# VHH binders against UV-B-induced protein At3g17800, chloroplastic: the designs that were tried, part 8

Target 1, 346 residues: UV-B-induced protein At3g17800, chloroplastic, of Arabidopsis thaliana (Mouse-ear cress) (q9lvj0)
Amino acid sequence: ASSASNDASSGSSPKPIAPLQLQSPAGQFLSQILVSHPHLVPAAVEQQLEQLQTDRDSQGQNKDSASVPGTDIVLYRRIAELKENERRRTLEEILYALVVQKFMEANVSLVPSVSPSSDPSGRVDTWPTKVEKLERLHSPEMYEMIHNHLALILGSRMGDLNSVAQISKLRVGQVYAASVMYGYFLKRVDQRFQLEKTMKILPGGSDESKTSVEQAEGTATYQAAVSSHPEVGAFAGGVSAKGFGSEIKPSRLRSYVMSFDAETLQRYATIRSREAVGIIEKHTEALFGKPEIVITPEGTVDSSKDEQIKISFGGMKRLVLEAVTFGSFLWDVESHVDARYHFVLN
Short names: E, the ipSAE of ESMFold2; O, the ipSAE of OpenDDE; V2, 0.75 times the mean of E and O plus 0.25 times the DockQ between their complexes.

## First folded at step 1 (VHH)

Design u8 (framework vhh_7ubx_2)
Fold by ESMFold2-Fast, scan of step 1:
Structure u8 (fold): chain B 346 residues (1-346), chain A 121 residues (1-121)
Amino acid sequence: as target 1 above (346 residues)
Amino acid sequence: QVQLVESGGGLVQPGGSLRLSCAASGLTFSSYYMTWVRQAPGKGPEWIATINSGGSTMRDDSTKGRFTISRDNAKNTLYLQMTSLKPEDTALYYCAKLEYPDWLYGSFDPRGPGTQVTVSS
């Protein structure tokens, strides 16, 4: 990305293309390619994955050749643990580079950081919105769910996007992370829905009755989603269970998800790889900063160091749409990489 | 209907302390996030602190060193302990139940009628 923003108050340096700085050798190499030749990132990733596979295979062969136990075996195990951690970090950064490349391909700039501006307002949302591009990246069916998610977060403020609020930075970060996980879940569901739609095997309007399934599975879907988003679940759990009304519009994907059995719902609501979880954590931390949380002697969490930020509702909408899109891209790239390197564990 | 009744306000000298209470009825108190907000004459409402059902707290940076929010779920009561009071702390203090998504945006209805705190010599 060429820093297409017209934001003179952000400083004179070129804007970073993403909030997380990659540190592994592969990550640094991919970062250079993202700047110089972003269209070559997928090919460069394939080369890096081949190198990781060769390294993994050679470690397996070396372990198999070991015949003397004791100190030599213990030393080899320590080296293998370090190599496993290095491979996991490298995979995380490969996934991240691919997600960043997808944003560049979509001509959408990632927010580089959520921090108070130097201007008198102190607002954090000095980035351009470009919301229409983010909205068009999703299927119509997926966007119906995204709209309902936005309505749940913003409420009546969907009609007043220029108004500014003071809001907990910690809570915005939690909503962002939860929205990334939700986007990952939605993309997985949408991919299955689109496949069945193309094959003309969707249950919609067919020989099957869905009414009796909708209420029971709708509740199970909500519980499964809460389990995948403990931050949002903990946040909502402290308020009335019926307290989130909304302008919830009809959703084809919600009806589709309500048709799933309990095992399928649980599987879809789970982030499949530890690498994807790691990237969600690292990206959110790079964007919002490390949360300052203190546990009191009574075992309660003291959020007294929580910063209040000034942000418009339009800025909130932009962050949530970016987060959902990040998650959707993460599902795509995780599936792509797993097909080549086989790292996902159930 | 939800009813919240604040008490404990009054006139206090600068540097003094007050403990505010909020008695709740008409709701399952232990299940809700509760908050304290204040409104000074001629100013908009200012958020002070929120406490979740388990006792974890969030506090505004400008007052967090001097104000402590707490709750007693067995008594359906919310507290605000205020120390080192300053003239600028003079305001009507009220408690509110938080609902999602209103919690994100500082909407504080339903709320109580408030208790007046005046810091002056």
Scores: ipSAE 0.000, ipTM 0.227, lowest interface PAE 12.1, mean pLDDT 75

Design u9 (framework vhh_7ubx_2)
Fold by ESMFold2-Fast, scan of step 1:
Structure u9 (fold): chain B 346 residues (1-346), chain A 121 residues (1-121)
Amino acid sequence: as target 1 above (346 residues)
Amino acid sequence: QVQLVESGGGLVQPGGSLRLSCAASGFTFSHYAMTWVRQAPGKGPEWIATISYGGLTMRDDSTKGRFTISRDNAKNTLYLQMTSLKPEDTALYYCARDQYIFDSSGYYDYRGPGTQVTVSS
């Protein structure tokens, strides 16, 4: 029943808790629990994982008993493929619900969409741009890497977070997705670093100190070039001739990463499950919209329809920090789910 | 096995243009920052440009108005478009993989054999 104070029009006022709307039966169930009883989400996930395991085990048993000639084997294979796709979709949405729940536990609201506001300014950053909670969720070592990542994206604009820039929406979306993957990578590396630090088995202190000095020199060289770069300027709404070297700092975790062999580095940088990759894609698409590609009758891309968004540099910082944190949480929840329902191959 | 192979170099007249290509194999190309470095006779290596995992580009001030770095992840290929070439641009041009996957570390673990660019009349 609706009342005058809660009619259909009024009911649309609350913004979603996350940009991606879950569509599977399990996803819809978890979405309801996220709104009504968020502290019960882990228990509900455990129940859903038990159901997926039961369904998987039942399909395995039926596979062994389905020795049927001709037509029935074709039908069995089609059903098996559809059930596998359904299980993958369910897993994706379980991972997403757990990431959203971790943001709620941290008392951080996810940006619901990156779209022009209804006011005459057309600005997309109508969400709160406070970042202190997001900054405090990471280890000091991990945050040193995040700070350098922000400095490379924003450059000298880190000194003027209130200024508004007009930036390609596609480009911002690409940076967001890349930052999610970076956060996943950083959390994986940081977890190993913290363990080795606690066990006192980190690489020799002298070697680490030497590597940090060398990295600081290399970082300063890149940073000096970044401040004058046209693409960085276009992304941030302009470039200055002044360098931002003082904003790029030595990093303990970066020195640690440089001690990795190429195989270990590649393994850590790889998103382990197709479900996690799927969630990164779906979340980014829900947040920014599907990439709009306009092809002219001549077969060329129509650049006149390139969508530009108006956003503050503080809004950009907020998006990047959220993306890194999303990736960090995705690593945690993927590991948690895999321990209960084995699906990770890499 | 990581391999990087440059091509597209040659003899060109001042004011001319060249497009260098670097074919990458043996690793997930889209996960790494990639860079172009040149070395002139009797000089040390000089950094030209880097393109990050996310497609953000960084270029040396002396060449940024004339050189453009780009990548095609579907083809595992890195490019350097060079315009308004000068005799001072004569060098062996190398592509390199940055050791750090999503951001430039300034440390390169693999580089190609290089492609020679000679600018003379």
Scores: ipSAE 0.000, ipTM 0.215, lowest interface PAE 12.7, mean pLDDT 75

Design y1 (framework vhh_7yz9_2)
Fold by ESMFold2-Fast, scan of step 1:
Structure y1 (fold): chain B 346 residues (1-346), chain A 118 residues (1-118)
Amino acid sequence: as target 1 above (346 residues)
Amino acid sequence: QWQLVESGGGLVQAGGSLRLSCTASGSIFSIYAMGWYRQTAGNEREWVAFITSGGSTTYADSVKGRFTISRDNAKNTVYLQMNSLKPEDTAVYYCAAEYRWGSLYDYWGQGTPVTVSS
């Protein structure tokens, strides 16, 4: 066996803006623009997509050439396969660059890696846990579902964000990936909901929807009423302790989703392009590392060799909100790219 | 401006080896796919080997197992390692840089001659 592990110094490369380092030539070019002129990334992407489309169209024309003999057809097919694989990788990195650019526009820094810190505590969550910006990026209807998603993951720990847990790194990575997919789904549903709301064709009518929105948005008004009138607080506590103590809030999007047939729900829950799936996988792997997954004969995951990490519940909340936002942005950028370079859809 | 310069050609006995190099001037070499082509008098230019910007390779059936294409993006250079040379490999060898397949932005070198004696 040969010991070949002498990586050269990385030199003076700047700090990565995101956990996944882009390796394709277009990806490296877009990474440079993200650092120097992030506002120009959409224009640079338009140019790269036009180039990819031109290359694909030219290759299609060459394959259809009547002057190509059988052996030349084999050559064209092999070059076509290589170029198609490289276009897929390039499209993945274009999607990633656009998502990163959206985070930059929102003034939100992506977590660069989930790994034990050099700090004696060994904690992974050295990133800021303040989440106000991430919470503001979504429609009120979408955020109701995000809040419920957080409540399902964190439970009563929503009230104890400074407490630290020792948890499976694999499981945190799975929650992150699932949350990206959930954010993608929620954005797609919210987009349809907002369209139907604007057109006044929502199930249940506009007055009922407005009443529900007023009740949800009136949470601040309710809190003010409770703090200024103790009788209101006593009444609420005595009448609906379970309801007001619940982590789960009423959700307009949940009611809307429940109106879907099985086929519509399945379509909306599916990631549309293989490139988007690839980016979810690569981003999660770059952030958490490649998991050692052992599947038992019963189909269960053996986590006995899984790395344990120390993370606060505030750090978990930050990761989940970032993941949901990443998925939301991925839906937006996938739609943008698909309009210019048609994906092979799932 | 961008130019391709081939080197490493020459006279070699059958069964011998040669290593061709093609160096690009400019800072955008990494975005180009690179190919090696060869041409003999009276024949059209034929494809020999191809390497994508990402490093994936493919070869003409006549050279598979004998020739290896590689690239060094730090040196802006693409290589063609030619082993087990045959008299039929005698040709002028050209390197080409392709940003788009068959586009006006493709670049060609001036060529380097290879002669394989029997």
Scores: ipSAE 0.000, ipTM 0.193, lowest interface PAE 19.4, mean pLDDT 73

Design y10 (framework vhh_7yz9_2)
Fold by ESMFold2-Fast, scan of step 1:
Structure y10 (fold): chain B 346 residues (1-346), chain A 120 residues (1-120)
Amino acid sequence: as target 1 above (346 residues)
Amino acid sequence: QWQLVESGGGLVQAGGSLRLSCTASGFTFSDYRMGWYRQTAGNEREWVAFIYTGGSTTYADSVKGRFTISRDNAKNTVYLQMNSLKPEDTAVYYCAAPSIFRTYYGLDYWGQGTPVTVSS
């Protein structure tokens, strides 16, 4: 099993740059570079990817050797499985290091953990409420979708970011993870949109001709989304689908997505690699803690052990924007790594 | 390439037993909690049992004491042993690698389902 950095976990009050502690040899190496020389992370990643590719290529040759009569095939396959698990963990941590580096380049600090502060208020959100930088990291078209996503989550609370609520930690974690996945999807769509816009081949030829019909359709779709996703509706604290119409704005990227056939939409809505899925889970678990679902004798989910956290709606907005940005960066770094080391798809 | 292949469903008389199997491929099985769900016509999928990476298990109240979930990480397989079957257990049974963080987007790795019919 990998050991955590004792120096980082000591009583020295380290300044964590990310919630997930990287434990593989490559991950630990990249973590040191992220702290001391973040500009060298891309070069260090290339070195690690070359080593992984070499190790992967050599496995084929070793398997051929192991097929010689009299070889212990069972033991060889067990060792190969352990090495595959190690390579997967290494790839996940490489993706994570690249995402963290992108946040550093953007001068945005990742939330290190969602836990009660030492402050008498007991609030978890000790990070800055001003999030303009996170909002400006995205294309205008992508931000239109992010704004609508925030409106779905916060509802009327968009106008009262200083107020504080006690909210299920599990639910906040679910919203965070969902927002990461949404950011990944949005960046993938936006990248295609920007390419077609640059090539002047966008469907419909205009991204400025938003009509009342397009606006009405967008509003209806978001109301339906809240109805079909109870997690979002429940998190909004009983805000009805009827209330969302006033906060939802027209979106160029949404109109573009609606031009997709069902198969294309399904493909884009899917997280491409198992490594990306693993990173979303590990990052969220590092940030919020690993949830366990306990079912009561009555067959209901036991939420009594679910920690309640005290957080402002400004803090929630910050978490959601970070999550969307994390997903956006994850698509970028996954594409970069996949060009050099071919992933197994989900 | 992510795949869950279910087997073991069928027709059984009330009081009988069935063992469902689900073999996973294309992902690191030992890293995931595994679960069994069931669905009857007109109803949402209902959770039946979970087995976590550490081997701990949880069961829905309706199957507690009758069903047993287990896993074999060497075979990438999760099992559901169903004893003392009742007509109300009639459903299509689904294997999943659920994540509380993936469920919202339907990113759970679902099998195709295996039908179980319990006659009275």
Scores: ipSAE 0.000, ipTM 0.218, lowest interface PAE 10.6, mean pLDDT 74

Design y11 (framework vhh_7yz9_2; at its last look DockQ between E and O 0.10; V2 from the best seeds 0.00; counts 0 for: pae O 12.6 > 2, grease 28.5 > 24.2, placed apart)
Fold by ESMFold2-Fast, scan of step 1:
Structure y11 (fold): chain B 346 residues (1-346), chain A 121 residues (1-121)
Amino acid sequence: as target 1 above (346 residues)
Amino acid sequence: QWQLVESGGGLVQAGGSLRLSCTASGYTFSSYAMGWYRQTAGNEREWVAFISSGGLTTYADSVKGRFTISRDNAKNTVYLQMNSLKPEDTAVYYCAREHYTWSGDYQYDYWGQGTPVTVSS
């Protein structure tokens, strides 16, 4: 009966502008503003963050004053846990609303779900495929890295985007999530690169004097460095080794990243807030559903029985570009919110 | 606010059967995979059986063909039907909520005291 009521409500609602439906009071309010007056979302967010900060400050004062020897500490701890979870969910949905608003500003429609179409082919990629808008949202230096990322995922299929394949849904969802994390990392690095470029203090100067041999060797070292980090390491799980070298091009940002020490690279590759991690997971789950896993007798994941989806390589390119862009926007909005609310950072 | 409560353990003769239950009092039970684990004195917890959110099942080789994992989402309960029990099955049995993330992290929560199963030879 609850699902019938939700179905009736959904049938009366306009087409979703994003795959994740927001459930918190703040999230529902921001969803209404996204539909009716998207230009007011930043102002509405500022108001919600102010209210959330007031609640957090009030909670801290009440916790301190309630702490008395012999008091039921278990009850107070449970209430504090519930309020912390509510604040985290509200912050996640504020971040999501801001990311969705950035896609609207860019005139890019988010993929609503990855599910079989009513098309006789059963393909999942019937969404609008405006790739060039997604490609032009990034700096030229950042896009060089995005192009190499696409080349690692698609290999020779970069020349055959109309071909359709049956691919594990689990693997596509993992590539999507990894690409979101990669976009977050790339945007963070690109911001630093652009600042140092403007100040004329870039390490090693321009890339124009570098040879193709030096660039190829740098690529191998870069992939090893990237794969050593949890957030970016997930990217490697979706990549074929055979596609690795065929489409890779020199990249200014790649050379810049290679100048980082291990500590700096680890810090930049880490998603800063729990809320940002949560939104990456919830967004991907809204698109693909929960990851359907089969555990082997040895306790490892068996992907051989995964649900298969039919998708073109052009559709894969669209998903990866959207994911990278989502990550880049997430870095921007997280920084914006942190300046006003001050997250508890990783 | 997730809590798991295991029940159904006890003393049983070799060759006998027991049905373990694990009831969840949290939200969105049907969305999570569930697993059964067991622990004998002095050893780490051993995986026994797994059921996905969609109902796909897997079993440890030691229990395959003898144990059956199932779930009833309307009752927020996961079951472990144990047939042809052996003395080697003697252990404390734990129910775990399984969570696999799109980023590749895999985690579980053990929320009960477990239910002891003793199989006499």
Scores: ipSAE 0.395, ipTM 0.636, lowest interface PAE 1.5, mean pLDDT 79
Fold by OpenDDE, look of step 2:
Structure y11 (fold): chain B 346 residues (1-346), chain A 121 residues (1-121)
Amino acid sequence: as target 1 above (346 residues)
Amino acid sequence: QWQLVESGGGLVQAGGSLRLSCTASGYTFSSYAMGWYRQTAGNEREWVAFISSGGLTTYADSVKGRFTISRDNAKNTVYLQMNSLKPEDTAVYYCAREHYTWSGDYQYDYWGQGTPVTVSS
C-alpha cells in the first residue's frame, strides 16, 4: 500500500497587481481583466464609460420630467446624489485600472502595501530597487526634472542607496502623494513642451546663447514649495533646501516652466478632476494606510499613532519614481477618459 | 442646495488661539476636499490650509506650525485650529468646498460667507 504523499501545493495566493482593491462592479470586472487579459482593459474601459454615459443621461432626463410631488423631491434628490457618488467611484476605479494597465505595459510591478517585514533589519522595502525601467518611461527633459526632484528628497544620500533610514510612515506617504502630483504636473508640461518642440515653435536652443531669461518669480515658488515641504527635508537628514540650489542642473524643461506666467503655471500645477485627486489619495492610503490625524485639545497634532518604518534610500528612490510615474500616467488616462466621457470641469 | 457656514471668529490677543468651524449641509461632505482661505480689505483671497477627503493636509508657509486643519465627516464639519496668532493673521476667513491645493496651486467650487478674525497687538 504505497502512501501517495499528497504534496498539497501551497497555492501561493496570486500577489495583487496593485495595492488598491477596486470595489465597484466595474472596478472588480476590470481587476479581473487586468490579471487575465491586460490588453483588453482599454476596450473594457470603453464599454464601462458608455455605460456611465448612459446612466448619466438617464438621470438627466429624470430631472426634467420630475413632476414629482413635493414630498418625494427630497428622496429623489438623495437617490440622485447616491447615484452620482456611485458613478464617481466607478470613474475613479476606471482611471486607476488604466494607470495599473500602463505599468503592466511597461513591465513594472507596483510596490505592494507597506507592511511589517520579517526581515531582520526591519526594512519594509522588500520590492526590487531597480528603477531603470521607470526612468526610461519619461522624456529626457522630464527625467532631468525627476532627477532634481529625487535629489531634493534623498539629498546627499543618493549615492548610498543601501543605507537604511527610519522615517514616519505618514511622512513617506506624504512624499509619495506629493511626488504623484509632481508627476502629473510634469507630464502635462512635458506634453506641451514636446509638442511645441516638434512644431519648431520653441526657439532651437543652440547650446551657446546665455539668454538671461528673467526668472519669473512664480516658478521659484513652485520649486520652493516642492523643496520646502518640511517632510522632504526631514527625510533628507535636515539638508537645508539652501544647499541643493546649486546642484539643480539647468534643464530645458525647467527653463520652459519658468517661462510660464503665473496663471498658466497655476493651471498646470492643479489637478483637474476630483476623481484624479481621489485616486491619488486612495492609492496612497492603500500603500501606507489611512492617516490617523488626531488633534489634541491644545490644537497640536498627536503623532503618537504615527508608525515609524525602516526603508532604504534605494527603496525610497523606487517609491518616488513610481509615484512620479503614477502621476504621469494619471494625466494621460485622465485626458483619455475625459475625451470620451467629459468629466473634467473646465 | 450646498451651504457652508463658518463660525468661531472673533477678537483675540496676539499669541492667543481660536478655533474656526465650517459646517456643510449635504450628504456628500466626506467625498470633497476642504480648505480655508483668508482675505484682508483690498487684498486678494489667500490660501491658508487644505484637507483632502481622506484627511491629507497641507498649509501655507505663513501659517505652518501654527494652524491645524481637521475634519469630522460625521458632523460634516471642517475645523481650523489657530494657535500663536499674530496681528498679520487678521482677516476674514472663508472655508471652501472642492478645494484642492498643493505648493500654492489650488482649485475650488464653493465658498462660505466668511468669519472675521481680529488679532490685537
Scores: ipSAE 0.006, ipTM 0.201, lowest interface PAE 12.6, mean pLDDT 79
Fold by ESMFold2, look of step 2:
Structure y11 (fold): chain B 346 residues (1-346), chain A 121 residues (1-121)
Amino acid sequence: as target 1 above (346 residues)
Amino acid sequence: QWQLVESGGGLVQAGGSLRLSCTASGYTFSSYAMGWYRQTAGNEREWVAFISSGGLTTYADSVKGRFTISRDNAKNTVYLQMNSLKPEDTAVYYCAREHYTWSGDYQYDYWGQGTPVTVSS
């Protein structure tokens, strides 16, 4: 059960349970319940979803009166837009709270917002670098894919986790967000794989065999749709998508993904909801800050003055594992909530 | 929240060139396709150009061969190089992030504030 509060022994200022602070009434309520009465979170979420459904049903019934021309039609449309935006924000925060609950149930603390620490080395990564709890949260096949993702990001430094690098904070945030999206994708495909494995209906059976041009095209589509972004290569010293495919250990899940046609692969590579995308962005922003937009004297936007941070490769590994796990939980939470309060339109 | 800021618009003579820039404040920029649209007063926004997350580009027929879309993911920026400008290219230009639907339609869910472009004879 969720005893995550046992690991925090701070006395004067309790560690926040997550870097993103929720602002909606529902989000603030759930944040309090996550700390004070975690066993009540499922019931509290159901209550909030019922209220959202009721609000949406009543708003749909009023929509026809707002369509009638009159002196207040602009006001009716603006009020309806505000209410819809509020429901979306509330839903995002419910989803985020549920992801946080999954981390608490796993007894894994989310890393705090990244800032210069009091550490005399200037390193920002004071969080624990042991990751055994995170590694146990994934199927063996999914973890093989996660390991390959880490190899792409860390490159030759996979075995030298004590090394420290000075890296753009923006770049680390980009890698983090990409890793969340990758974990979302991996969980989606792993669920299908595990179901088909249990029913013994997996395609083909040959591992690592190259039998046709369609398989080669599937590899190219896979690399384009779901491989780590070019920024991952820059972080690892220029490792490219081709290095990803040729120097990484084979896995049954990788072979399974290669069996998808292009339409299926593209569908799985897309985040299903605006709410899930919003969570990824807001959570990453809470960790790494929103870069300041600076207007040059020429009137253009200058983002070239990015903050640099010092982080060990072990610290980076911990961030990436958390990001992938966050994405995996987000897929599950999104699916669970969609079954109760339909919002996924894809 | 994503913000998109366009820049680089202005007044140019017909046959001239401009390069528009659009900078995003989000962390997921490199994972999304981006597009440019334009709008004249009283008209709907017209699609101009599209660039996928992987760098594949497409263009409206009215601008093919004259406009080039590109991106720099390290700078969170998408560009529109506009050459051989015509007076009918006069519009407010917007950049947008796309959201792919599984029905096969691209949907744009974040828009910039726009940068005006005026092309005179």
Scores: ipSAE 0.045, ipTM 0.482, lowest interface PAE 6.8, mean pLDDT 75
ESMFold2 (binder alone), look of step 2: mean pLDDT 78; pTM 0.780

Design y2 (framework vhh_7yz9_2)
Fold by ESMFold2-Fast, scan of step 1:
Structure y2 (fold): chain B 346 residues (1-346), chain A 120 residues (1-120)
Amino acid sequence: as target 1 above (346 residues)
Amino acid sequence: QWQLVESGGGLVQAGGSLRLSCTASGFTFSSYAMGWYRQTAGNEREWVAFIYWGGSTTYADSVKGRFTISRDNAKNTVYLQMNSLKPEDTAVYYCATDLYGPYFTEYDYWGQGTPVTVSS
């Protein structure tokens, strides 16, 4: 009996479908649906959003009672704050479940954790090296920007993906988080570009004089925006094609972004909801672990506690492509949920 | 602990050259991309040049053709060779580590800086 049980259970436990474990009641319910019936996740999300709306309506009724003389206004405010925190957590986990479901539909496995393998090499990148599925999920215009982003990170190592480097785990996590934010930005820009392309209203479809005037105005305001927000400058012109030879390609989306005014660039470069920011932070922390960071009096980071990881450049490419794709999916699901529950404030 | 120490700054006449060095300790230098930045009085730090761990380089438009960034992994040092210097290049020069580039991270591993003054 015992031998038969051991023989039947000889296989390794399956790896998690995602690094972040969902803990709210809605999150736990959605996690079960993701494993058993992933095609039902959209319907389950609609049900959870209806519950959130009911809770919001109930909170509105409580606000009315707070106006009555003799109401404990301090207790009311405390309850409202706790309910808002619970709502935010529930929304974060709904967004996460929808992102995970999109990866499942794409037949792409999320990396469950970045930790040393049992292999004698000690490498963290035991995940598949082949990335064609991740590359095909994006428009050609969006992928031109993604390719250039990879070239900025990997440089000449784009041609040597089997080479292994020993890199700070904290720095890899920062690159991952930055790449998620970049993917969110790129998807937002790409959706606008594709809409204007379909409607035949892209710059260049207008008369020549209007295109020239718009580009001149966009250039002036764009330079001001880049000076104020260096993170925006990295997307649109901090790197020369000559510095990387054939590694940097012409980009239609880059030209399109260059036509934006400063206000539009800042708006598109910003993560709109605190829930989306929260999920980027929680996902990255679940994947890489909580960073052990101590800031010195000199303003530097004490990295004596920082773990060094061994990773191939192919493993780095896979992580960056996953991060960009995660960000692009996050934009899609945030927009989908906001259309139904209206929670985006920024 | 992480340390970056810049050196090689000084006073130079317009048209002259300087070579800046940044020596790193406390981390695996060869695994990191490295950048040079500069700061003028009253202005924010601006990016100058970046070298990735693969050896690929990129430069700000204001310094292309005049400045060259390089690294020596055996010495844990990154260099900035500055030629045809202009008064506008007067600044305090800093080096920093980054995997992606000078943007997208709030964690800056900065040195104390090395001042460069270019006389007209």
Scores: ipSAE 0.005, ipTM 0.175, lowest interface PAE 10.5, mean pLDDT 73

